# VHH binders against o26223, part 134

Target 1, 191 residues: o26223
Amino acid sequence: MKLLWTSQHIKVTVHIDGKVSKMDVLEAIKTRRSIRKYQDREVPEELIDKILDAAMCGPSAVDERPWHFIVVRNREMLEKIPEVHPYGAMVKDAPVAIIVCCDSSLEKIPGFWVQDCSIASQNILLAAHSLGLGAVWTGVYPLEDRVEGIRRLFSIPEHVIPFSVIPLGYPAENPGTRDLFDPDRIHLEKW

## First folded at step 9 (VHH)

Design r38 (framework vhh_lunsekimig_d3)
Fold by ESMFold2-Fast, scan of step 9:
Structure r38 (fold): chain B 191 residues (1-191), chain A 120 residues (1-120)
Amino acid sequence: as target 1 above (191 residues)
Amino acid sequence: EVQLVESGGGVVQPGGSLRLSCAASGFTFSSYALYWYRQAAGIERELIASIYSGGSTNYVDSVKGRFTISRDNSENTMYLQMNSLRAEDTGLYYCATPYEEITYYGMDVWGQGTLVTVSS
């Protein structure tokens, strides 16, 4: 039989650092894992630019797009992050980290910036994965000691809120893929 | 309070069998994926077997067909049945549930590990 293949059967080919990678969106979502071990290898600025471009393409409440990003490559600064984030030890071993921030002056609807910055953080994780990198979202907001610690460390103004710290690098571990589908959480037509 | 406790490790001869258990408490066990990791001297910790909330399983090629991971949600316990054991299977075996894909509290829940030694 001649069966017409729909978009569900299409694989996307992406050029990454001179290499070709093949991954469709569903594959990227399902195979992304938090990576906390990195190779001793720098991430090119061009890949960081692509990741940040993708981060800013996320949906945002009333299109307020309040996100700002700090790119940290300085080893001394990366080594200080675990002092203000008790569970961020892996950051000191990463070649680069991105700090996702909310500029509250850009907020059009109070409180929705948390969702906006969550979307940007997830897009960073997905974009990194699609480009052959590993990353992990380390949580800052809403823990006030971490918010203040990161603010002081990176000279962040009072009207800007640090939301997450995301170390990135070429992965030095492979934790395997999850299978989390649970049909008991799906209700048809009604609860 | 989230806890994992491994048991069942020991000394066994090549070709022998062992059954490891991982008893869990302090979380909704049936909702979480559970993993067996192995750490040999001088080698990074390696994920060897996974079992997901829906019952799907995964294995590294080196143990496929020899090891069987299973779970009993009523007993909050995960098992690893290890058959046809080889010298390279020697190591500390950890059960884990990576509780956090977003790191707030470092809540990868790990047990203390159970030692498996395969030697004559």
Scores: ipSAE 0.390, ipTM 0.780, lowest interface PAE 1.3, mean pLDDT 85

Design r39 (framework vhh_lunsekimig_d3)
Fold by ESMFold2-Fast, scan of step 9:
Order: sequence, then C-alpha cells, then structure tokens
Structure r39 (fold): chain B 191 residues (1-191), chain A 120 residues (1-120)
Amino acid sequence: as target 1 above (191 residues)
Amino acid sequence: EVQLVESGGGVVQPGGSLRLSCAASGFTFSSYALYWYRQAAGIERELIASIYSGGSTNYVDSVKGRFTISRDNSENTMYLQMNSLRAEDTGLYYCATPDEEITYYGMDVWGQGTLVTVSS
C-alpha cells in the first residue's frame, strides 16, 4: 500500500436497523454504496437535520456555499418525481428525498456551484450511511429537461437550479463493499 | 424497446477460450457504459469487467490479463474475450447497464445471461 495522506480517526455513533454502532470516517467512505430499495419505515426528522448539517459543512469555492435543500416527505410528490426524472423510479418507494439546489444569487464565482453542489450531495450520501440509512444520488443537472421538470414540480424559482434528487431510507438491500484501491492510479512526483 | 442479448457461451476445456457478445438495441449505445457480470452457483453476482463510452476499461483482479472487454459502437455490440479459462470461471455471464453509484442514465437493463461451463 502507498501512504500519500494521513487523517485523524473520528467516531460517529449511528443508529443501524434500530441498533447503535460506531463507524469512523474512513470506514464510512469505503463502505457507502448506492441504495435503491428501502424499508417501509419513517426516517426521523432528527436524522434528516443531522444529514443536512453535514451537507452544509462541505468546502465551497470562495466559501460561496450556494446550497439550498428541499426535503420531500409527501408521498404524492415523491410519486411524481419519476415523471420528470426517467431514471428515478426508486424515489417513489423512498420515505423521503432531498433535492439539492443552487441559489445562483449566492454565487460569488461563475461555474463552481456544480462542484459545491456535488460536495453537498456526496456529504448527504456519507452522512446518511453513517446514520444507518441508504441513499442514492439521482442526477438532474446538467440535463435541461430534468432541471426544468424538477423546477416546475417543486415551484423552484428561475434563479435556483435543482442539481440532484437523493432518495433515502433504511436499506432493504445490501450490495456489499467494493475493494477499489488501485495503486496504478497514483503517480509520485510526476505523471 | 431497450434490449441486451448475450451470446457466445458454451462448454470449453480448461485453458481454452470463448468470446461473448452483447448485442444492444433501443438506445444510444455509444453514450452508455456497459458491464459484464458473472453469477456462479452459491456466489453473489459480481461485476467482472466494465467499458465506458470513451473506451476506458476496468477488470476484477481474478480476470485481469486473461479477459478483454471491448465495444463496437458501429455494430452496437460489446464483447468479452476470455482466454486461459479455469474451472472457477464457470457461471452465467450477464451483459448489463445497471444503475451504479450515480443515476444519470442507469437504465438497469440486463440481458438473460449466457452460460459458460469450463469442464474437462
């Protein structure tokens, strides 16, 4: 193994299938998988609040932090998402979804909001996993039809851009963990 | 109608070779990543090889150097060239474009599988 970086180990207490366990940051990153099948269980508001707090802690270009979030719990609204996102069928079966948006009026530097919202989306996935939940990032931006479909469905103003739709819930599947470390992708000093 | 159809499976002796084909229809083939999965008896279905729209490839360690994935966008076909076959390679081989870690164009389309049996 090549050690090109070091980090502190921190432990997060999580609720997994009604039980409490501890997961460090590296374990959370390495074991997170996209989850598209959910138990018929409500996700407590306290867990959503923790996830959104984590989402807003990501780095942002020139600290512009253009993120806004829509939390969708209404079953009728969740059932309409696949009508405007053709690959979002799993959203209708989730107890809740988070729509990550960019408020362009908060943008300090043009174009970097895509990276900002990507970071927020990944933090939602990691935080959900650390709390015993499963989630998947369904892509909206830069697909114009999906952007405008989601905008109309949720009454999103023209200056706000929907970036991703992330359904989440307690997992009803276990795809296992991948071993993805490839030292051939690491170059020392030069390409 | 979106379809993936595998062919090329069969019975082969250890050390032999087979070429699997995956014929695609009903979608813009050149825009999608395509995967080969293997399902062996009693083992979870595993991703063994992938090829992306730009031509980059990935392999699971057990097949690196023995299997080669390729695509022909003009024929809407993906291939898996399998060399130096071993008994452990026996299984159903599936062509797929499943939803993976970010769902942009994950159609979750699977073929019916083609059986590969490595037997003496």
Scores: ipSAE 0.385, ipTM 0.770, lowest interface PAE 1.3, mean pLDDT 86

Design r4 (framework vhh_lunsekimig_d3)
Fold by ESMFold2-Fast, scan of step 9:
Structure r4 (fold): chain B 191 residues (1-191), chain A 120 residues (1-120)
Amino acid sequence: as target 1 above (191 residues)
Amino acid sequence: EVQLVESGGGVVQPGGSLRLSCAASGFTFSSYALYWYRQAAGIERELIASIYSGGSTNYVDSVKGRFTISRDNSENTMYLQMNSLRAEDTGLYYCATPWEEVTYYGMDVWGQGTLVTVSS
């Protein structure tokens, strides 16, 4: 494992024994990749609980925390998701999926729930990665046919909006890490 | 990383047939849905056929009964058998598989396209 950070503009590289080391926050953010191939191995409920705890710790507009989550382990239900999400074929092969939803009755400021549920979705991806799992965010909102397809499939009430479907499991692929730092996108003091 | 290479395009008369191939590398082919898109000049790309990891298929109405999508997981190749070709089938045919970090459209990995021209 290699960590690289900058302190006072000095870059420091730290090698950590990956066998016993826990992933730090920056490492988790930088090395998380979308994983669409999973081992045939169940994810313990304790890990799902940790992931959902992390999801609910995200910041939200005026602390409205509008999220609800559906945990799907039923194989028949997972196999039906690609019927309503045309790019969600990998969901049927995952041991579990989490559906991130907005309960509109919890919304305090119109429209900010989208950012709130995006934060919850990202926290699910990061927490899963930090726990040795892989996941991918499959987009539902704002595509109305997918929203209604998922709503019908999981008996979601009209006042609740399905936002994302996130299959997860132990990864069976390793796409590697991306180097995305682009200093041309950073403007000092003014545009 | 993920690579898709189309082949099989060409010039054919109305009523003719062509078989397109999409060779894949760099990922576990059998685990992913794969798509054929068609793009005519000046028109947005249209999803015309889909095949899912389990083998189920979907088609846009204009090609139903004429086109057949299939996959050979042992060869990491997807096919599009096109029969009863019409002038309006002319275009660039792209295969695609999702590699987006957020999977909305599954379109961030594309082949280079193969040209199909239906004309006399």
Scores: ipSAE 0.348, ipTM 0.758, lowest interface PAE 1.5, mean pLDDT 85

Design r40 (framework vhh_lunsekimig_d3)
Fold by ESMFold2-Fast, scan of step 9:
Structure r40 (fold): chain B 191 residues (1-191), chain A 120 residues (1-120)
Amino acid sequence: as target 1 above (191 residues)
Amino acid sequence: EVQLVESGGGVVQPGGSLRLSCAASGFTFSSYALYWYRQAAGIERELIASIYSGGSTNYVDSVKGRFTISRDNSENTMYLQMNSLRAEDTGLYYCATSWEEITYYGMDVWGQGTLVTVSS
C-alpha cells in the first residue's frame, strides 16, 4: 500500500487499479511458488469465487470440463486431511482448502480428465497468487490410498475421483522466484 | 534416498560465532528450497531462515542481521553463519527441504539436528 498523506488523526492510502495491485500473466506464471505457511486470516468468499471461476476457464479435452470442487473451511475437517495425506500437514493450518475432483460421468473421452484436473489445479494456484494469496497443490491422484481416504473423509461418490487438495491463505513465507529457463531443453526443427 | 546431514554445532560464549553446514544427497539440490529450524528444550521447532532455489532468503525477526543463510549448489551444501550469539540461540538446529511445487512424497525432509550451546 501507498501512504500519500499523514496527519495526527488520518492516513490516506490509494489503490491504483491494475498498475500496482495486479500482475500480468507472465509475471504470475514466473513468480508463483508453492506456499505452505499461512497467516491466521480468513480468505473472503469473493476471492474463492474468483479462483474457482479461473479454475473452470481452463482448456479441457473435447470440452468435457469434468471438474467439481469442494471448498473446505471447517477446522475439524481440515485437521483430518493429514490423517489420509501423509504430506499434507500444512492443510490443518490453512484457513481454507479446495479439493479438485473429476466427475467421471462427465467424461467424453477416457483418460483425459487427468489433464483437465491438472489444468484446473494450476489455474487455482495462479489465480490465488494473482490475488495475493498463497497455495500449494498436494497430490492425491493416482495414489489409491489417498484417493480412497479423501473420498471417505468428504463423502465423495464412487463416480467422482478426488484429484488434488489445495490449501490456500495469505502467505506467511516468501520463497522468492526461480530462474528455470534451460535452453538445452529446446530443440529447433528436430531433436 | 534423500538425506540431510547437519554439522558445525558446538559450545560458544555469548557474542561469539558459529557456522553450521547442511550436506544434502539424493536429490537435485539446486532445484529445492532449504530451511533452518531451531528447537529449544521443551518448545516446538521454529523456522529461523530460508533460502530458495533462486537464492532469495528470509529470516525470522529475532535473527535478522545476525544470521546469514547461504547455499553452494556445486557442493550440495547449505550454510548458516551465526554471529553475535545470545543465550536464547541455544538449541538443536535442523536443516530441512521441501518439495517446492507439488506435494506428493514429502513437504519437509529433516536432518538429525546439530546442537548449539551459548554459555558463559
Scores: ipSAE 0.397, ipTM 0.770, lowest interface PAE 1.4, mean pLDDT 86

Design r41 (framework vhh_lunsekimig_d3)
Fold by ESMFold2-Fast, scan of step 9:
Structure r41 (fold): chain B 191 residues (1-191), chain A 120 residues (1-120)
Amino acid sequence: as target 1 above (191 residues)
Amino acid sequence: EVQLVESGGGVVQPGGSLRLSCAASGFTFSSYALYWYRQAAGIERELIASIYSGGSTNYVDSVKGRFTISRDNSENTMYLQMNSLRAEDTGLYYCATEWEEITYYGMDVWGQGTLVTVSS
C-alpha cells in the first residue's frame, strides 16, 4: 500500500492491485447512500477496526462517550436479526454487522446518549463509504420490542441499550447520489 | 432490478373520477409499504396516501374521503382511486416505496410519474 498526497485535504492510496481511491469529507457526506445489497466477500478485520476508530472519535455530550460495539460475523446470528427486526432482512445477507450500544453506566447527562450513539452510527456509515464499503443504519431504539429482541439475541445486559444494527459489506448496488439542497429550510438572522 | 411503473393518468373534468395503477417488480411486494406522491407546478412533492404491508392506510387531509389507496399482492400492483377530483389535484403522481436512509420501516424506489390534469 502506498500513500500519496495531492494536498493536505486529499488522501490518495494506491492498492496492491494498482487501483487508486480518494474521497474528501464533503464528497463522502454527499455521496454516501444506504446500501442493502452486498457482495459475497469478507470484510477484513483491519477495515472494521478503522471504522470503529472513526465511530469513537465522534463528539458526545460532556464527552461521556457511552458507546460500545458488538461486531457480528457469525452467519447464524446474522440470520436471526430479521426475527427481531421486521425491516432488517438485508442483515442476513451481509458479511458483518455492527451493533451500536449505549452503556448507561457511562452516561453523564440523562438522555443525551441517543445523540451520542446517532453520531457514532453516522460515523460508521461515512467511514465504511470512504473505505469502499456500503452500509445501512437499521433502527432499533426507541422501538422497545426491537431493543428487547436484540438484547436477548446478543446477551446484552440490562444497563446496556442496543441503539442500531448496521450491516456492511462490499456494495452490490449503486443507488446514485441525491440532490437534497433546499434553500427554503435556511433562515437568515431569524425564522 | 426494482421497478415501479405508474399508469392511468389523463385529463378529467372537475368532479370526475380516475384510477391510477402502480405496477411493481424486482422485490417482495407484499412485504413493503407503498406510497402515492403528488407534485404540482411550483409545489413540493407531497405524500398523499400510504398503504402498509398489513393493509392499513393513511391519507393527507386534502384527499381523505375522496381518494382510496389499495393493493393487490397477487398482481404486484397498487392503486389510487380518485373521486370528486378538483383543479388542485392536477399534477404528476408518483408511486414509491421508500427505503429510508435509516431503516425503520422500508425501502425507496420511485416511478417516472403519471400526469393527472383536472380542468374545465
Scores: ipSAE 0.426, ipTM 0.784, lowest interface PAE 1.0, mean pLDDT 84

Design r42 (framework vhh_lunsekimig_d3)
Fold by ESMFold2-Fast, scan of step 9:
Structure r42 (fold): chain B 191 residues (1-191), chain A 120 residues (1-120)
Amino acid sequence: as target 1 above (191 residues)
Amino acid sequence: EVQLVESGGGVVQPGGSLRLSCAASGFTFSSYALYWYRQAAGIERELIASIYSGGSTNYVDSVKGRFTISRDNSENTMYLQMNSLRAEDTGLYYCATPWDEITYYGMDVWGQGTLVTVSS
């Protein structure tokens, strides 16, 4: 076991026998960045399964858990996404994308499915990052043209709402990390 | 298509001046903050100057008072006026939109950059 300080001075443990870094939860949250450039390399099904497991572990209002996921690996389908999402050009270059959907028949509290699907989307991004992958959340809901475009492309029924499209792959860029802590947004005891 | 194109780099003597330009297309320019980043050999890209949609500006301490960022919304162009250049200002200069962590407009573009070399 060796200890390594990263560029952010975060302590990371590595295996002596095979040099593998490990990231804790706070490190994952602070260093995750949106990645839009991917290596020409397939993502193993095992990693997608781990990511989707993490997605479903998020908190959900009244435990309604309305999320459904479409896993897209078909190159022809990935290439069609930019036609219905005007700013989703990077999706065609990704080895895989996950479409986060809400099944409205599972909704118990009006409107909270948006928070539920946001949580699932963020968990996908964090889980991907923790596994050495890069991903980006491309906005679909509440933009009606994008919602309907994605619905038609993937034969999504009317009672299901596509929420986000998240391409992912091994990263081919490194945007670095951000320093976002702003104490002016913290109020003690009162506004 | 969102695009940023940098120009104006070159070789200059210490104490000299350069004006960099960043031409933007494919988005509502006036609504977005815009940034100048610098990348020196072997060093991560560093944010050196920013200009927000409302016109406010920020600079890293090392360039404050020497560099001036500005924008012309009618021309969809951002500028960096660099005065009193030093050897440590040498690097590849990139303009950028805010790194969009949820793709609404796809506002995470880096051009080829423009090289600034300050040497004698």
Scores: ipSAE 0.346, ipTM 0.759, lowest interface PAE 1.5, mean pLDDT 85

Design r43 (framework vhh_lunsekimig_d3)
Fold by ESMFold2-Fast, scan of step 9:
Structure r43 (fold): chain B 191 residues (1-191), chain A 120 residues (1-120)
Amino acid sequence: as target 1 above (191 residues)
Amino acid sequence: EVQLVESGGGVVQPGGSLRLSCAASGFTFSSYALYWYRQAAGIERELIASIYSGGSTNYVDSVKGRFTISRDNSENTMYLQMNSLRAEDTGLYYCATPWSEITYYGMDVWGQGTLVTVSS
């Protein structure tokens, strides 16, 4: 026998390009998909600011909040990202990308910055989705060639570590919902 | 490793039909959206049809009503049924899937494609 969960949807309305969408937190988490195809349409600065605000609201180990962000809109720079990230071809077609970085001088506990920057990256993806945008996390850390390539391309200092590159735009694809719930991964009281 | 292998291309006269197949391996096929892309000589590659894990489909206007995308999760295969073919449908047809929800390895287009030629 399996227990049935019925979710109550708390609807949140957001204003996007004169359109209003409704999405509660659970709906946003369950329906967010990686988007690699974007419309030829600029993302307003105000939406990027909202996304970055959400990114900085994530939990952080001992509240160190080591994240820094580079916002890239320059077409020539976006077109160079695939040269240093072999699987980042979609970035050159995006109107904007956010590079999530760790400032190692802000570390209080060595190594936990990876979780901090992962949280910031996921918040960017969720916030973008909630605002009607699409995004994808392209992995940089811990691959040394990608870390160094991104560092050189964007003049990132040695004490700062590029963690992820996240292209964003209005989606030109609409992936469906996945069914990922697996009760065999849930253990009650003990393993 | 994720692999997609296209087949079913060939030469057909205008008004004819072809069925393309995309055989998948190396991932949980039923959990992923799958796409057909087309590239004509001298023209940028375009997304022509999509099928999502839940079964919903999407088409570019130029093929809507003529092409039908489908999937068989038990066989790990996606299909494109092409009817009422036109000269402008000539090109290389690629199948693609988002490799993962984080782009660390791989990309959404795999294989050499299958050539469709509409002539006469």
Scores: ipSAE 0.356, ipTM 0.773, lowest interface PAE 1.5, mean pLDDT 84

Design r44 (framework vhh_lunsekimig_d3)
Fold by ESMFold2-Fast, scan of step 9:
Structure r44 (fold): chain B 191 residues (1-191), chain A 120 residues (1-120)
Amino acid sequence: as target 1 above (191 residues)
Amino acid sequence: EVQLVESGGGVVQPGGSLRLSCAASGFTFSSYALYWYRQAAGIERELIASIYSGGSTNYVDSVKGRFTISRDNSENTMYLQMNSLRAEDTGLYYCARPWEEITYYGMDVWGQGTLVTVSS
């Protein structure tokens, strides 16, 4: 993957908090929305590398870190994803998509790879948002037809499980933020 | 209560036109993408058109150039303008709101459908 070479050369700059206009972590969490419409504009390789770096920083069960990522920019391949994912029509219009996968050979404890890959997927969504991009998690696992379809389309070996397909790009929609806090779901000391 | 209610279905002759409406209630309409699905006789429910919160649209190839999806955020209503109707367009038309955050099945709210019959 060409992104493996780019990630080895990422330049990190330190910005003083409160000096530059950056989205803090709580603001990013509260304002992130699923984005399904993208500008016809390329996402720089540097931003994808930053997103993937963030994805790999998530916690995993017994530190197994079973995730692998496929970065898809090829228009013909993006256009084929809706053929195997019936609700993934927006992927064909995205400039890039990331497929989050589990390499089962890296699994140290059975079954927790689902949570590991969920964490990686959420970090991709948050990192994309923090960088001015929009993304949406389209679900693959545990739907066997989609798992098999994605596997065949991207030549994924049998010991690797495709978990999610996340198209991303510069957003062409602004759905606004949601007020989701519900104190009735918080129980003190006991149910 | 979150609801989607379709209207505008009916009987039209081939080559005719029809406009479907989908009235929404119980949520912030302008913040959501909305979809039209069609269930023709003998086939599974198919996504035919979508409109996103920013106004961008997508269509299945069989209806491109003939159908136009639109929305009126002030009326909390989505429309499907259907022109040059064919016998193959006969079916139940559903409006739907997708899962906002994770797209497994695409739709968390469905209308009850409106019947479109294209025949003489």
Scores: ipSAE 0.262, ipTM 0.721, lowest interface PAE 2.3, mean pLDDT 86

Design r45 (framework vhh_vobarilizumab_d1)
Fold by ESMFold2-Fast, scan of step 9:
Structure r45 (fold): chain B 191 residues (1-191), chain A 120 residues (1-120)
Amino acid sequence: as target 1 above (191 residues)
Amino acid sequence: EVQLVESGGGLVQPGGSLRLSCAASGFTFSSYAMAWYRQAPGKGRELVAGIYSGGSTSYADSVKGRFTISRDNAKNTLYLQMNSLRPEDTAVYYCATPWEEITYYGMDVWGQGTLVTVSS
């Protein structure tokens, strides 16, 4: 079931303050937490599309945008990921996972694809959080055994490098919010 | 390899106190952040308190001033001192490895849990 939001629908459901409640960008950044426990509930394709749209809007070195994404919903395939990622046990319990990859043929400047794919991975985490989902970035690159394990498992071509595996779903845990601001890490004008 | 074993749960009256322990083995305990989570009936798991390897701590707003997390690196043991207990603190309490935001080597290791019931 697809629910389409229109100006007509918004007018019908407008609250006393004249708006529908939303999480702002700073709130999303500060309250996002890694989620490793998921409800037994499917994530709609529409939400995955929104997350991947957000992922592709990240900045990249010389605008190379080298990312490709594999969306994994197949239970048998999700259950095999812990065999090649020793700390990815939670992936088998997620309704869906996104594998962030670098297509090296799209690289315009050597080496910056790592930052590019890191940005895409973080955007996936933030977008998921903003949509009421939970996710966690499980690290693949630069660990050679994990890179090759994921490559073999998903038939990834040799010119494509799997960077991260991000399981996501509706959260079944609440790790709370962190207070991480540390003024001792800020240096004015020089070190 | 890595194992966490909780103990100290039980039945207490509102306003009472309880001390939970978590015995860790199979890893260099002193190098890792540790946390206590809880799962109340009808809710998902939530962070109660965390402690970093350097000793700095964090607490959920609902337990600040009432609970104290501590560690004994020589004994590979994590503690949660729970004071001024309320019926809404009733939950299974879990010892867990750090809530790392990127899982490279961060273990998703949870103990079996210890039940805390706060009732008259």
Scores: ipSAE 0.404, ipTM 0.778, lowest interface PAE 1.2, mean pLDDT 86

Design r46 (framework vhh_8pnl_2)
Fold by ESMFold2-Fast, scan of step 9:
Structure r46 (fold): chain B 191 residues (1-191), chain A 120 residues (1-120)
Amino acid sequence: as target 1 above (191 residues)
Amino acid sequence: QGQLVESGGGLVQPGGSLRLSCADAGFTFSSYAMAWYRQAPGKERELVARIYSGGSTNYADFVKGRFTISRDNAKSTLYLQMNSLKPEDTAMYYCATPWEEITYYGMDVWGQGTRVTVSA
């Protein structure tokens, strides 16, 4: 007899504008949008744990996995982020933020940590969306003033590089979905 | 801080034309990519057209060949020329800087909107 898998273990539920929907991976990728307005509601620690698990499952150059994460829930600390990130005003209104960092001591080949931390950041955004949350990647690296501002604010060691600050929360806005497919960017066999 | 003010909306017959304008009242217009969005009654906001600071443009499939986006950086004004209007083009039209999916340098700046109604 064949072993049949039940669909209960593959369901993904997301809140979109107050409604609950089943979402597959392609739908999650296509409907994820940056969210900068959040409800005044706590994000459960269990959801943050799932998001960070997803972040660490990304591919990395030579499997170096150089990422470290700081989870910030302290309101006073969140309110200070806009002082060192001029376009991070929304962070002070989020219930939580994740700072994605590179531990340079884990780097096996120079320079690829940027791609590694980009992958981790995107996985955070996508996982958050799949769990009914909204998030936005606020850019830190390679802007030297932001890198050093975040480092000082969170007592980050010199061998660790803050890469992105990602506020998360239950979404209080819906920018809609995008239609970005552009066949002119696809070349068959040759340029 | 930026302020965007839309104008040019109104009631028109199917097949008619309108020109929408969006004036910058407080930021460096020429440095930004600019877009027109619309929101029909009971529908989500959707991108209509986008123009980059260098002049390249993108259009939603449902307006290609009918609408033209343009900018005048000297006047800090964005335009949307709307031809061959259809009842399904009825919406509130907004100008905005494009929604950033990674926040490096900007905030999403939206205008108050201008209403377009296409009715016989």
Scores: ipSAE 0.412, ipTM 0.790, lowest interface PAE 1.1, mean pLDDT 85

Design r47 (framework vhh_gefurulimab)
Fold by ESMFold2-Fast, scan of step 9:
Structure r47 (fold): chain B 191 residues (1-191), chain A 120 residues (1-120)
Amino acid sequence: as target 1 above (191 residues)
Amino acid sequence: EVQLVESGGGLVKPGGSLRLSCAASGFTFSSYAAAWFRQAPGKEREFVSAIYSGGSTTYADSVKGRFTISRDNAKNSLYLQMNSLRAEDTAVYYCATPWEEITYYGMDVWGQGTLVTVSS
């Protein structure tokens, strides 16, 4: 018999319901799935704080870190999000949502705020997963109607651009993992 | 496994009507927004219509007043009633839900869609 390929793992500490477990970083990345069904259970503020701390730790172009976050727990406001985001129906059923925004006054290099806010959004998804929560990124920017709808709904000033709306909660679904590795997208030494 | 299957396409003359159907398995339409998109030969995919979980609807300007989106929760199916069809409506029609990893257009499509050809 031949030996199968194996790799070393990087451990990440996961704190859930006052208990801790360990998750490999690669496992966390590969098993994170978009979650759109949530338990009727509040997410502790401590976990939201940890998620936002992780969101702000991403790399940023010229260290501009233009991200701002709106934490929405008010049920009436969550129920209004689907009215301005046609594919955000799941948000009304979430216990909490985070709106990732760019403060354009903090922008140092034109256009890189999109990458910065994308990094923050993915860190929110991965941090939530690591803490036993589920989340999904619902796209706002660059769709002008959604940007304006979210801006009006949450009284966001003109110099701030809403980028994404991320509902999150304890998952009420468990989708399987996907096998997405495609070696045809890897080029060695040259294109 | 999440799956959507489109049907009801065909050849129709200008001014005619057609009803498209989309059957869902692995999730329920009443829990999510659902939408119709189309892709004409040689063109980008275009939004056509959406229905939100609460039942409110929206339409692209090109189809307002002519198309009607609806769903039947008991049959877990989505429909698009198309009236007063024009040559410009010729396209492959896809139903979609926000099952993508980033919910942008709600572009979870299963199968090859259903072809609608409007020609005289």
Scores: ipSAE 0.248, ipTM 0.692, lowest interface PAE 2.5, mean pLDDT 83

